# VH-VL binders against o04291r164to392: the designs that were tried, part 33

Target 1, 229 residues: o04291r164to392
Amino acid sequence: DANNPAGLLSIAEEALAEFLSKATGTAVDWVQMIGMKPGPDSIGIVAISRNCSGIAARACGLVSLEPMKVAEILKDRPSWLRDCRSVDTLSVIPAGNGGTIELIYTQMYAPTTLAAARDFWTLRYSTCLEDGSYVVCERSLTSATGGPTGPPSSNFVRAEMKPSGFLIRPCDGGGSILHIVDHVDLDAWSVPEVMRPLYESSKILAQKMTVAALRHVRQIAQETSGEVQ
Below, E stands for the ipSAE of ESMFold2; O stands for the ipSAE of OpenDDE; V2 stands for 0.75 times the mean of E and O plus 0.25 times the DockQ between their complexes.

## First folded at step 14 (VH-VL; framework fv_regdanvimab)

Design P01 (at its last look DockQ between E and O 0.70; V2 from the best seeds 0.00; counts 0 for: pae E 3.3 > 2)
Fold by OpenDDE, look of step 14:
Structure P01 (fold): chain C 229 residues (1-229), chain A 121 residues (1-121), chain B 110 residues (1-110)
Amino acid sequence: as target 1 above (229 residues)
Amino acid sequence: QITLKESGPTLVKPTQTLTLTCSFSGFSLSYPGMGVGWIRQPPGKALEWLALIDWDDDKYYSTSLKTRLTISKDTSKNQVVLTMTNMDPVDTATYYCARIYSDYIDWFDPWGQGTTVTVSS
Amino acid sequence: ELVLTQPPSVSAAPGQKVTISCSGSSSNIGKNYVSWYQQLPGTAPKLLIYDNNKRPSGIPDRFSGSKSGTSATLGITGLQTGDEADYYCGTWDYSLDAVVFGGGTELTVL
């Protein structure tokens, strides 16, 4: 049974482990992104991938919101991700350990008219860690990973999301430390050579997705607090 | 085949402004990740990075020379221009432009042949 | 003034191995990849090593690079007379927000 909760949980746990190893570890070779200077106006620490499959970026920053609020904001990708066309949650499954598993179909806009838009079929796992952190991790479901088959799409190229997500740690005194990891394979080989750089740049991923997420959350936080930066 | 070529005056008077052009082929600054940097080398001295510009129009300058340097690109012409003000004899050097991969900016390849600029009255 | 430190010169006989060190800091070599350049007399620099230890096409495997902590090392085995050149290390410095090069090392084949 492709929808076996135990099986899905296993996939979720693997995704979580890998995500955490990226978010705070060195499972991916991270290099600090150029041009992102630390300081009072800094969005946070941003790094991009080297020597990994696909493209990857991570960011870490402070947010003056509680973890659950941050999670709610970031789960709504269409609200902050410009290139996100739609997010469809096809299934919601209790993980049995207090976590939640969601099967999600995501459609993206194409960055160029010369290439088909990408879509994703992913498992998203939300859970609380023992240390009080809240984690939302996500990865593509494939024949290799197991799980149910995603919806077919004739107008999209199925891209792969490697274990990605966000780790939200509560801070003493309020707010959260937010770790974001975006790791995707956009199948650049299926794109005309002249356009491949659009699909192979971790910097672009960092700018359009990772940093965008962090900025959006911070913006919401500011609006909520009435602070003008 | 990627090539870069530096052009501009080979003789500049003190206090004048140097304008160098890097013309390149085989790549485009419209492509994400691409960039062009300028490096100079005084006679018998080490390489000194001056500036770089990337596809996203991000510009970086040597800290010591920042106030004197301006870098710009013309993507349509595959050209990058470097302007250096208030030239001094100490600025006599061979000036190179080179391609960079701007996501990480960890290497220059390939390099132009360089153009020698002498600052003298 | 130089952010990266190299020995000014190294020498060895043909066929021998030489190493060139590049010492930096946590703001440069400690955070980013190191590249090495070979500059033959009277010529423009040429990329020799990138990403600490990768060779561009056309660079023989006699050339190797490594990085540890805040230092990088270029290794040349089977030294040839044609290897006589100046060698420079380079990387990005995050504190300066700038590309930095070493002072260069003159390699002489005895």
Scores: ipSAE 0.711, ipTM 0.878, lowest interface PAE 1.0, mean pLDDT 94
Fold by ESMFold2, look of step 14:
Structure P01 (fold): chain C 229 residues (1-229), chain A 121 residues (1-121), chain B 110 residues (1-110)
Amino acid sequence: as target 1 above (229 residues)
Amino acid sequence: QITLKESGPTLVKPTQTLTLTCSFSGFSLSYPGMGVGWIRQPPGKALEWLALIDWDDDKYYSTSLKTRLTISKDTSKNQVVLTMTNMDPVDTATYYCARIYSDYIDWFDPWGQGTTVTVSS
Amino acid sequence: ELVLTQPPSVSAAPGQKVTISCSGSSSNIGKNYVSWYQQLPGTAPKLLIYDNNKRPSGIPDRFSGSKSGTSATLGITGLQTGDEADYYCGTWDYSLDAVVFGGGTELTVL
């Protein structure tokens, strides 16, 4: 049963396990992004991978906001992701374990007129871990994963999001450690060769999504830090 | 098919400035994802990386030579230029340019045929 | 004083297997992928292996690469006289912010 809540939770838990293995695990062969050095202006550590299917980027940094506030900001993708045209939450399902499952249709602007814009049909799973961390992870629903069929993509190229998301760990004394993984397959082979790097470069993915997200939440944190208590 | 060709003087005198041009075709620095690097090889010796520049105008230089090197690009002409000041006879080498993929600027494919520069009296 | 160390030379008979080592550190091979280049006499280097173990189109599968810790290895099986060349490893060094090459290994087929 494609719409079975137990089946959707199974997909969500597998996505969570894969996401966590990418976010903090050693099984994935990440390399540090060149041109990103530690220092007073550094937002954090950024890594990319080129020994995987598709393209992937990872970032880790400190933010002076509580985990739930960070999650709220980052779930609103159009507010920080410049290429995000729309995010439609088509279904919200309680997971029965305190978590939440969302079925989401996302449309992206095309960065060039030479290729069709991409869209995504995904399951997003939000939950609190035993250590007090908050997790928002997401992956495409395909015939291979199971789950309901998404909206038709007649004006878009359906792209694939592999297990991706945000792990937000509370810090002693306030604030959070934010881990971000973006892992996508944008169907680069359907794009003219001169524009193909926009769809297959993990450095460009990091700059447009992973680093942008971290910078956005850090900027909001800085703007709110002067409150009188 | 991607090709690169080095051009410039083949003989310079000590203390002069060397200017080399890499002219390439089959790819462009007008769009994201690519770059060009320079590598030299003294006669009978190992490869030595000099500098590189990517489509995003990020520039990287050999630690030991960075005060003598300047790299720039002209995207409309598909050219990258390397300038090296204060030439010395030890700088006699074959100079290559090569394409890089900008995500991981640690490998080069393809290479130009190279141009030999001699620094002597 | 080289950042990446290779044996100066290796040799083997036709049809045999050779390996060429490249020894680095935690700031280069330990953190990044390794590439290998073949330089035939009188020619420019040619990319042979990238991302530790991947071959560009046109490179036969008797060439292989691997990485373990801070060291990388190029393997050549079914050795042919046309394989006589200099072989270089290369990678990025995060402490130097630079591309580094090994000193090269001269392969002789005898």
Scores: ipSAE 0.409, ipTM 0.754, lowest interface PAE 3.3, mean pLDDT 88
ESMFold2 (binder alone), look of step 14: mean pLDDT 91; pTM 0.939

Design P02 (at its last look DockQ between E and O 0.82; V2 from the best seeds 0.00; counts 0 for: pae E 3.7 > 2)
Fold by OpenDDE, look of step 14:
Structure P02 (fold): chain C 229 residues (1-229), chain A 121 residues (1-121), chain B 110 residues (1-110)
Amino acid sequence: as target 1 above (229 residues)
Amino acid sequence: QITLKESGPTLVKPTQTLTLTCSFSGFSLSYPGMGVGWIRQPPGKALEWLALIDWDDDKYYSTSLKTRLTISKDTSKNQVVLTMTNMDPVDTATYYCARIYSDYYDWFDPWGQGTTVTVSS
Amino acid sequence: ELVLTQPPSVSAAPGQKVTISCSGSSSNIGNNYVSWYQQLPGTAPKLLIYDNNKRPSGIPDRFSGSKSGTSATLGITGLQTGDEADYYCGTWDYSLDAVVFGGGTELTVL
């Protein structure tokens, strides 16, 4: 059974472990993104990957919202991710440990008309850690990982989401520390050579996705509290 | 084949403004990750980075020379222009432009042949 | 002022190995990749090593790079007379938001 909860949980836990190793560790070779200066006016610390499979970006910043609210905001990718066409949750499964597993189909817009748009078939795992942090991690389901087969689409190129997600730590006095990791393989080789930089740039990923997420959450926080972020 | 070539005056008077143009081929500043930097080298001295501009129009300048430097690009012409104000004899150097991959890699390759600029009365 | 420190000069006989050090800080070499450039007399610099230890096409494997902590090292084995040149290390400094180069090392082949 492809939807075996135990099997899916195993995948989820693996994804979680790998995600955490990226979010706060050095599982990916992170370098600070040029142009993103740390300081009082900065939205946070942004790093991009070097010498890893695919492209990856990481961001860390403070947000004046509770963890669950941050998670809700970020789960709604179409609201803040310009290139996100649609997100369909095909299944919601209780993990049995207080967490939730979602099987999600995501369609993206193509950054260029010269290449097919990418889609993702992913498992998203949401759970609360013992330290009170809330985690939403996500990874592609493939034949190698196990799990159910995603929907076919002839109009899209199936991209791979490596363990990615959000780590949201509550702060004393209110608010959260937000860690974001985006790690994807967009199959740049299937794109015309002149356009490959659009698909193999961690900087672009950071700008369009990782930083966009952080900015969006901070904006919502500002609007909600009336405070200057 | 990627090439860069520096052009501009080879003699500048003190207090005048130096304008150098880097013309390049084999790549475009419309492509993500691409950039062009300027580096100078006084005679018998070390390399000194001046400025760079990338495909995203991000500009960076040497801290010590920032107030004197302006870098700009014309993507359609495959040109990058560097302006340096208030030139002084100490600014006499060979000026290089070079391609930089400003995304994953922060290295310069290839380099132009350089143009020697002498600041003298 | 120079942010990266190199020895002013190194020398060795043909066939020998030499190393050139490049010392920086946490704001540059400590958290970024190092490049090395070779500058033959009267010529423009040429990229020799990038990403700490990668060689561009055409650069022989006699040239190697390594990085540890806030320092980088260029290694040249099987030294040839044609290797006589100035060598510069370079990287990005995040505190300065600038490219920084070492002071250069003059390599003399004895």
Scores: ipSAE 0.767, ipTM 0.896, lowest interface PAE 0.9, mean pLDDT 94
Fold by ESMFold2, look of step 14:
Structure P02 (fold): chain C 229 residues (1-229), chain A 121 residues (1-121), chain B 110 residues (1-110)
Amino acid sequence: as target 1 above (229 residues)
Amino acid sequence: QITLKESGPTLVKPTQTLTLTCSFSGFSLSYPGMGVGWIRQPPGKALEWLALIDWDDDKYYSTSLKTRLTISKDTSKNQVVLTMTNMDPVDTATYYCARIYSDYYDWFDPWGQGTTVTVSS
Amino acid sequence: ELVLTQPPSVSAAPGQKVTISCSGSSSNIGNNYVSWYQQLPGTAPKLLIYDNNKRPSGIPDRFSGSKSGTSATLGITGLQTGDEADYYCGTWDYSLDAVVFGGGTELTVL
């Protein structure tokens, strides 16, 4: 059945494995993003994809917040993702291993009037790894993956999120190392050629989502620590 | 089809300032993901990159020439302008503009036809 | 010395194969992808290879590219007299924050 918890956990565990291979490995051909050099304003290491299915971006940086707090902030997409129009959590399912599975419908604003806005139907899986790292990963549910069919998208183009998310490793002495991966297929073929880079550029994806998320968490960390006193 | 065309003076005296205009069609710098670069080639010599500007107004310049170069765009006219000060006979070259489509600035397609600039007294 | 090093010239007879090398460093070829350009006499350069080994539409498959470590290679098989041109490699250099080109290779078809 579409709501089978064992089937959803299988999808979640495969998404986790794929996400981790991108976050800390070479599953994507990562290239340094131009203009991202070490310095006083450096947020961390940012890379973008080359020659992969869809587009992807990755960031890694230090944040002065505990892993659970980082996850809490980043799960609240409307608070940091400018183009996020709405997020609707349709199901919350405890996984049999202490993790949590969510079924999520997300609508995005269109960056141009020349193309329809995108929406997403996703499974989001949150769990703690044995080394104390916390992970939040997410992927689209499609006919190929299995799982329940999402809401119809009469005025949206259904986009695909490939395994993506946050890996948050605790540091000795406090704080976290945050790894972010965004990997999407926004169906760039459905837009006019002049606007296509908004939908198929890994650099623009990084700027709008991956870097934005890391900056947001780091800003909150500074405000709560009083470092900008 | 995307086209670019270089225009400006073909003869310049030493110490003068060269201003070259790249006029293009088939794409716009009002939209994300594209840019324009300038490359020159002295007679019988290799290609030498000079500068680039992209849609969000990020600019990069050749390290050896950056004190002499200024790049700017007029998005409403589909033009990119390169200014090079204090011209010298060694700057005699064919000057090309070319479109950048990738996020990586590592390939150019298409190129303009080029304009030959001679620096002579 | 150029940032990217190419042989100054190569030659071969029609129908033969040639290889043109492009040697760089970790700040350019080692961390980015390579493009190749063909410049026929009296013309602007034309993109021949991008992303190390991809051909734009209209470039025949007898042109090929590859990359290993900090070096890239352009291969041309079935050489034709119309291939007589200068060939340049290019990429981005992260240390210089600049586009870099090789010195060019003059291909002569005998």
Scores: ipSAE 0.477, ipTM 0.766, lowest interface PAE 2.2, mean pLDDT 89
ESMFold2 (binder alone), look of step 14: mean pLDDT 92; pTM 0.949
ESMFold2, look of step 15: ipSAE 0.300; ipTM 0.721
ESMFold2 (binder alone), look of step 15: mean pLDDT 92; pTM 0.947
OpenDDE, look of step 15: ipSAE 0.500; ipTM 0.807

Design P03 (at its last look DockQ between E and O 0.64; V2 from the best seeds 0.59)
Fold by OpenDDE, look of step 14:
Structure P03 (fold): chain C 229 residues (1-229), chain A 121 residues (1-121), chain B 110 residues (1-110)
Amino acid sequence: as target 1 above (229 residues)
Amino acid sequence: QITLKESGPTLVKPTQTLTLTCSFSGFSLSYPGMGVGWIRQPPGKALEWLALIDWDDDKYYSTSLKTRLTISKDTSKNQVVLTMTNMDPVDTATYYCARIYSDYFDWFDPWGQGTTVTVSS
Amino acid sequence: ELVLTQPPSVSAAPGQKVTISCSGSSSNIGKNYVSWYQQLPGTAPKLLIYDNNKRPSGIPDRFSGSKSGTSATLGITGLQTGDEADYYCGTWDYSLDAVVFGGGTELTVL
């Protein structure tokens, strides 16, 4: 059974472990993104990947919202991710440990008319850690990982999401520390050479996705509090 | 075929402002990852990076010369302009523009042939 | 001020191997890719190596690059008279937010 909860949980736990190793560790070779200087006016610390499969970006910043609210906001990708066409949750499965597993189909817009749009078939795992942090991690389901087969689409190129997600730590006094990791393989080789930078640049990923997420959450936080940037 | 060519005055008086233009072909600063940098080399001396502008209009300057430098691009003309104020004889050098294509800004290729600028009264 | 340190000169006979070192720090070579440039007398610099050890098209495999820790090395095997030039290493420094070059190494073919 492709939807075996035990099997899916195993995949989820593996994804979680790998994600955490990226979010706060050095499982990926992170370097500070050029042009994103840390400081009081900065939205946070942004880093991009080196020597990894695909492209990856990481961001860390403070948000004046509780972890669950941050998670809700970020789960709604179409609201903040410009290139996100749709997100369909095909299944919701209780993990049995207080967490939730979702099987998600995501369609993206193509950044160029010269290439097919990418889609994702992913497992998203949401859970609370012992330290009170809330984690939402996500990875592609493939034949190698196990799990159910995703929906076919002839109009899209199936991209791969490596373990990615959000680590949201509650702060004393209110708010959260937000860690974001985006790690994807967009199959840049299938794209015309002149357009490959759009698919193989970690900087682009950081700008369009990782930083966008952080900015969006911070914006919502400010709107909620009535604070002016 | 990617080419870059520097143009501007070859003689500048002290305290005057130097304006150099880099005209390039074979690539566009509208493409992600693309950038153009300026590097100078005094006679018999080492290369010295001056400034860099990328496709996203991000600008970077040498710390020591930042107050004197301004870099800008005209994507439609495939040109990058460098302005350097308060020129001094010590600024006499060959000035190169070069393409950069990297998220890490680790390499320049190709280089222009350079233009020699002499600062003298 | 030189952020990357190179030997001022190296020399060898034709056919021999030479190495040029480039010493940096944790804010540059330690966390970024290194490039190498060849500058023949009276000419503009030419890219020899990028991303630590990759050769652009047209660069012979006699040229090699390596990186370890905060140092990089350019290797030239089968030295030819035409290799006589100045060689520069370069990279991005994250502390300075700047491109940095070495002081250059003059290679003489004996």
Scores: ipSAE 0.604, ipTM 0.852, lowest interface PAE 1.2, mean pLDDT 94
Fold by ESMFold2, look of step 14:
Structure P03 (fold): chain C 229 residues (1-229), chain A 121 residues (1-121), chain B 110 residues (1-110)
Amino acid sequence: as target 1 above (229 residues)
Amino acid sequence: QITLKESGPTLVKPTQTLTLTCSFSGFSLSYPGMGVGWIRQPPGKALEWLALIDWDDDKYYSTSLKTRLTISKDTSKNQVVLTMTNMDPVDTATYYCARIYSDYFDWFDPWGQGTTVTVSS
Amino acid sequence: ELVLTQPPSVSAAPGQKVTISCSGSSSNIGKNYVSWYQQLPGTAPKLLIYDNNKRPSGIPDRFSGSKSGTSATLGITGLQTGDEADYYCGTWDYSLDAVVFGGGTELTVL
């Protein structure tokens, strides 16, 4: 069934497992992103994919905010993702295990007039792990995964989000370790060859989305500390 | 049909500054993940990488030659320029420019035909 | 002293198979993928292999590549006299922040 909570939870838990294998494991062939090295002013460790389906990026960094606050900020995608046109949460479903499932329609601006803008129809699963870590993972719903049919995309190209998201681990003494994975297939073959790198470069994905998210959360953490005179 | 062509002086005196231009067609440095690198090859010797510049204007230089090299681009003209100061007879080589088509700067395709620069004794 | 080490020369008869090694370190081949180039006499280098084992369009499948640990290997089967050339490996080195090439291997077809 399209809205069956047990079926949606099965999709959500598979997405969580796949996301975690990317965030903390070797499910993607990660290589260090050139120009992002550890240092005193570094935002964290940034890697990009090689030879995987679609394109992917991963970042890991320290953030002086509690896990729930980090999750709240990053769920508000339009506030930090410049190319995000809109995010519509069409359904919110309790998972039956303390987690939350959301069905989300996202529209993006196009970086060029030569290709249609992309949209996404996704399941987003938020849950707290037993060690106190908070996880927000997300993946596209398709005919292959099951689940409800999304809004029509006649003015957009429906892109695929492969299991992606945020793993937010509490630190001793406060703050969090934030792991971010973005993994997408933007249908680059539907784009003219000269513009295709905008849709299939893992480095551009990292710069526009993964690094941007980490930088945004760190900026808010710094501004919060600075308000106390 | 991507092509690159090196141009500049073929004979240079010691201590002079060499300026080489790579003119290319079939791609643009406004393309994400695109870049141009310079590689030289002394007669009968191995390839030696000199410098590269990417579409995002990040620049990288050979460690041993960094103080002598400057790379720049003119995206509107489809050109990349390499300047190498204080030329010495050991710098006699064929100089190539080549396109990078990846996020990782670990392969070059295609290459220009090269230009031979001789530094007189 | 080159960062990537290749044998200086290799020879084999037409129709035979040959392999060319490229030895590096954890800061280059160990962290990144390897490319291979063919340089025919009097010509510019030409890309044969990228991403360890992928061939650009127009390169026959008798050219192959592989990587294990900090070493890479170019394989050439069915040798032809037209394969007589210098062969170079290349990659990015994260410690040097530089492109590095091997010293080259001269293939002689007898």
Scores: ipSAE 0.545, ipTM 0.800, lowest interface PAE 1.9, mean pLDDT 90
ESMFold2 (binder alone), look of step 14: mean pLDDT 93; pTM 0.949

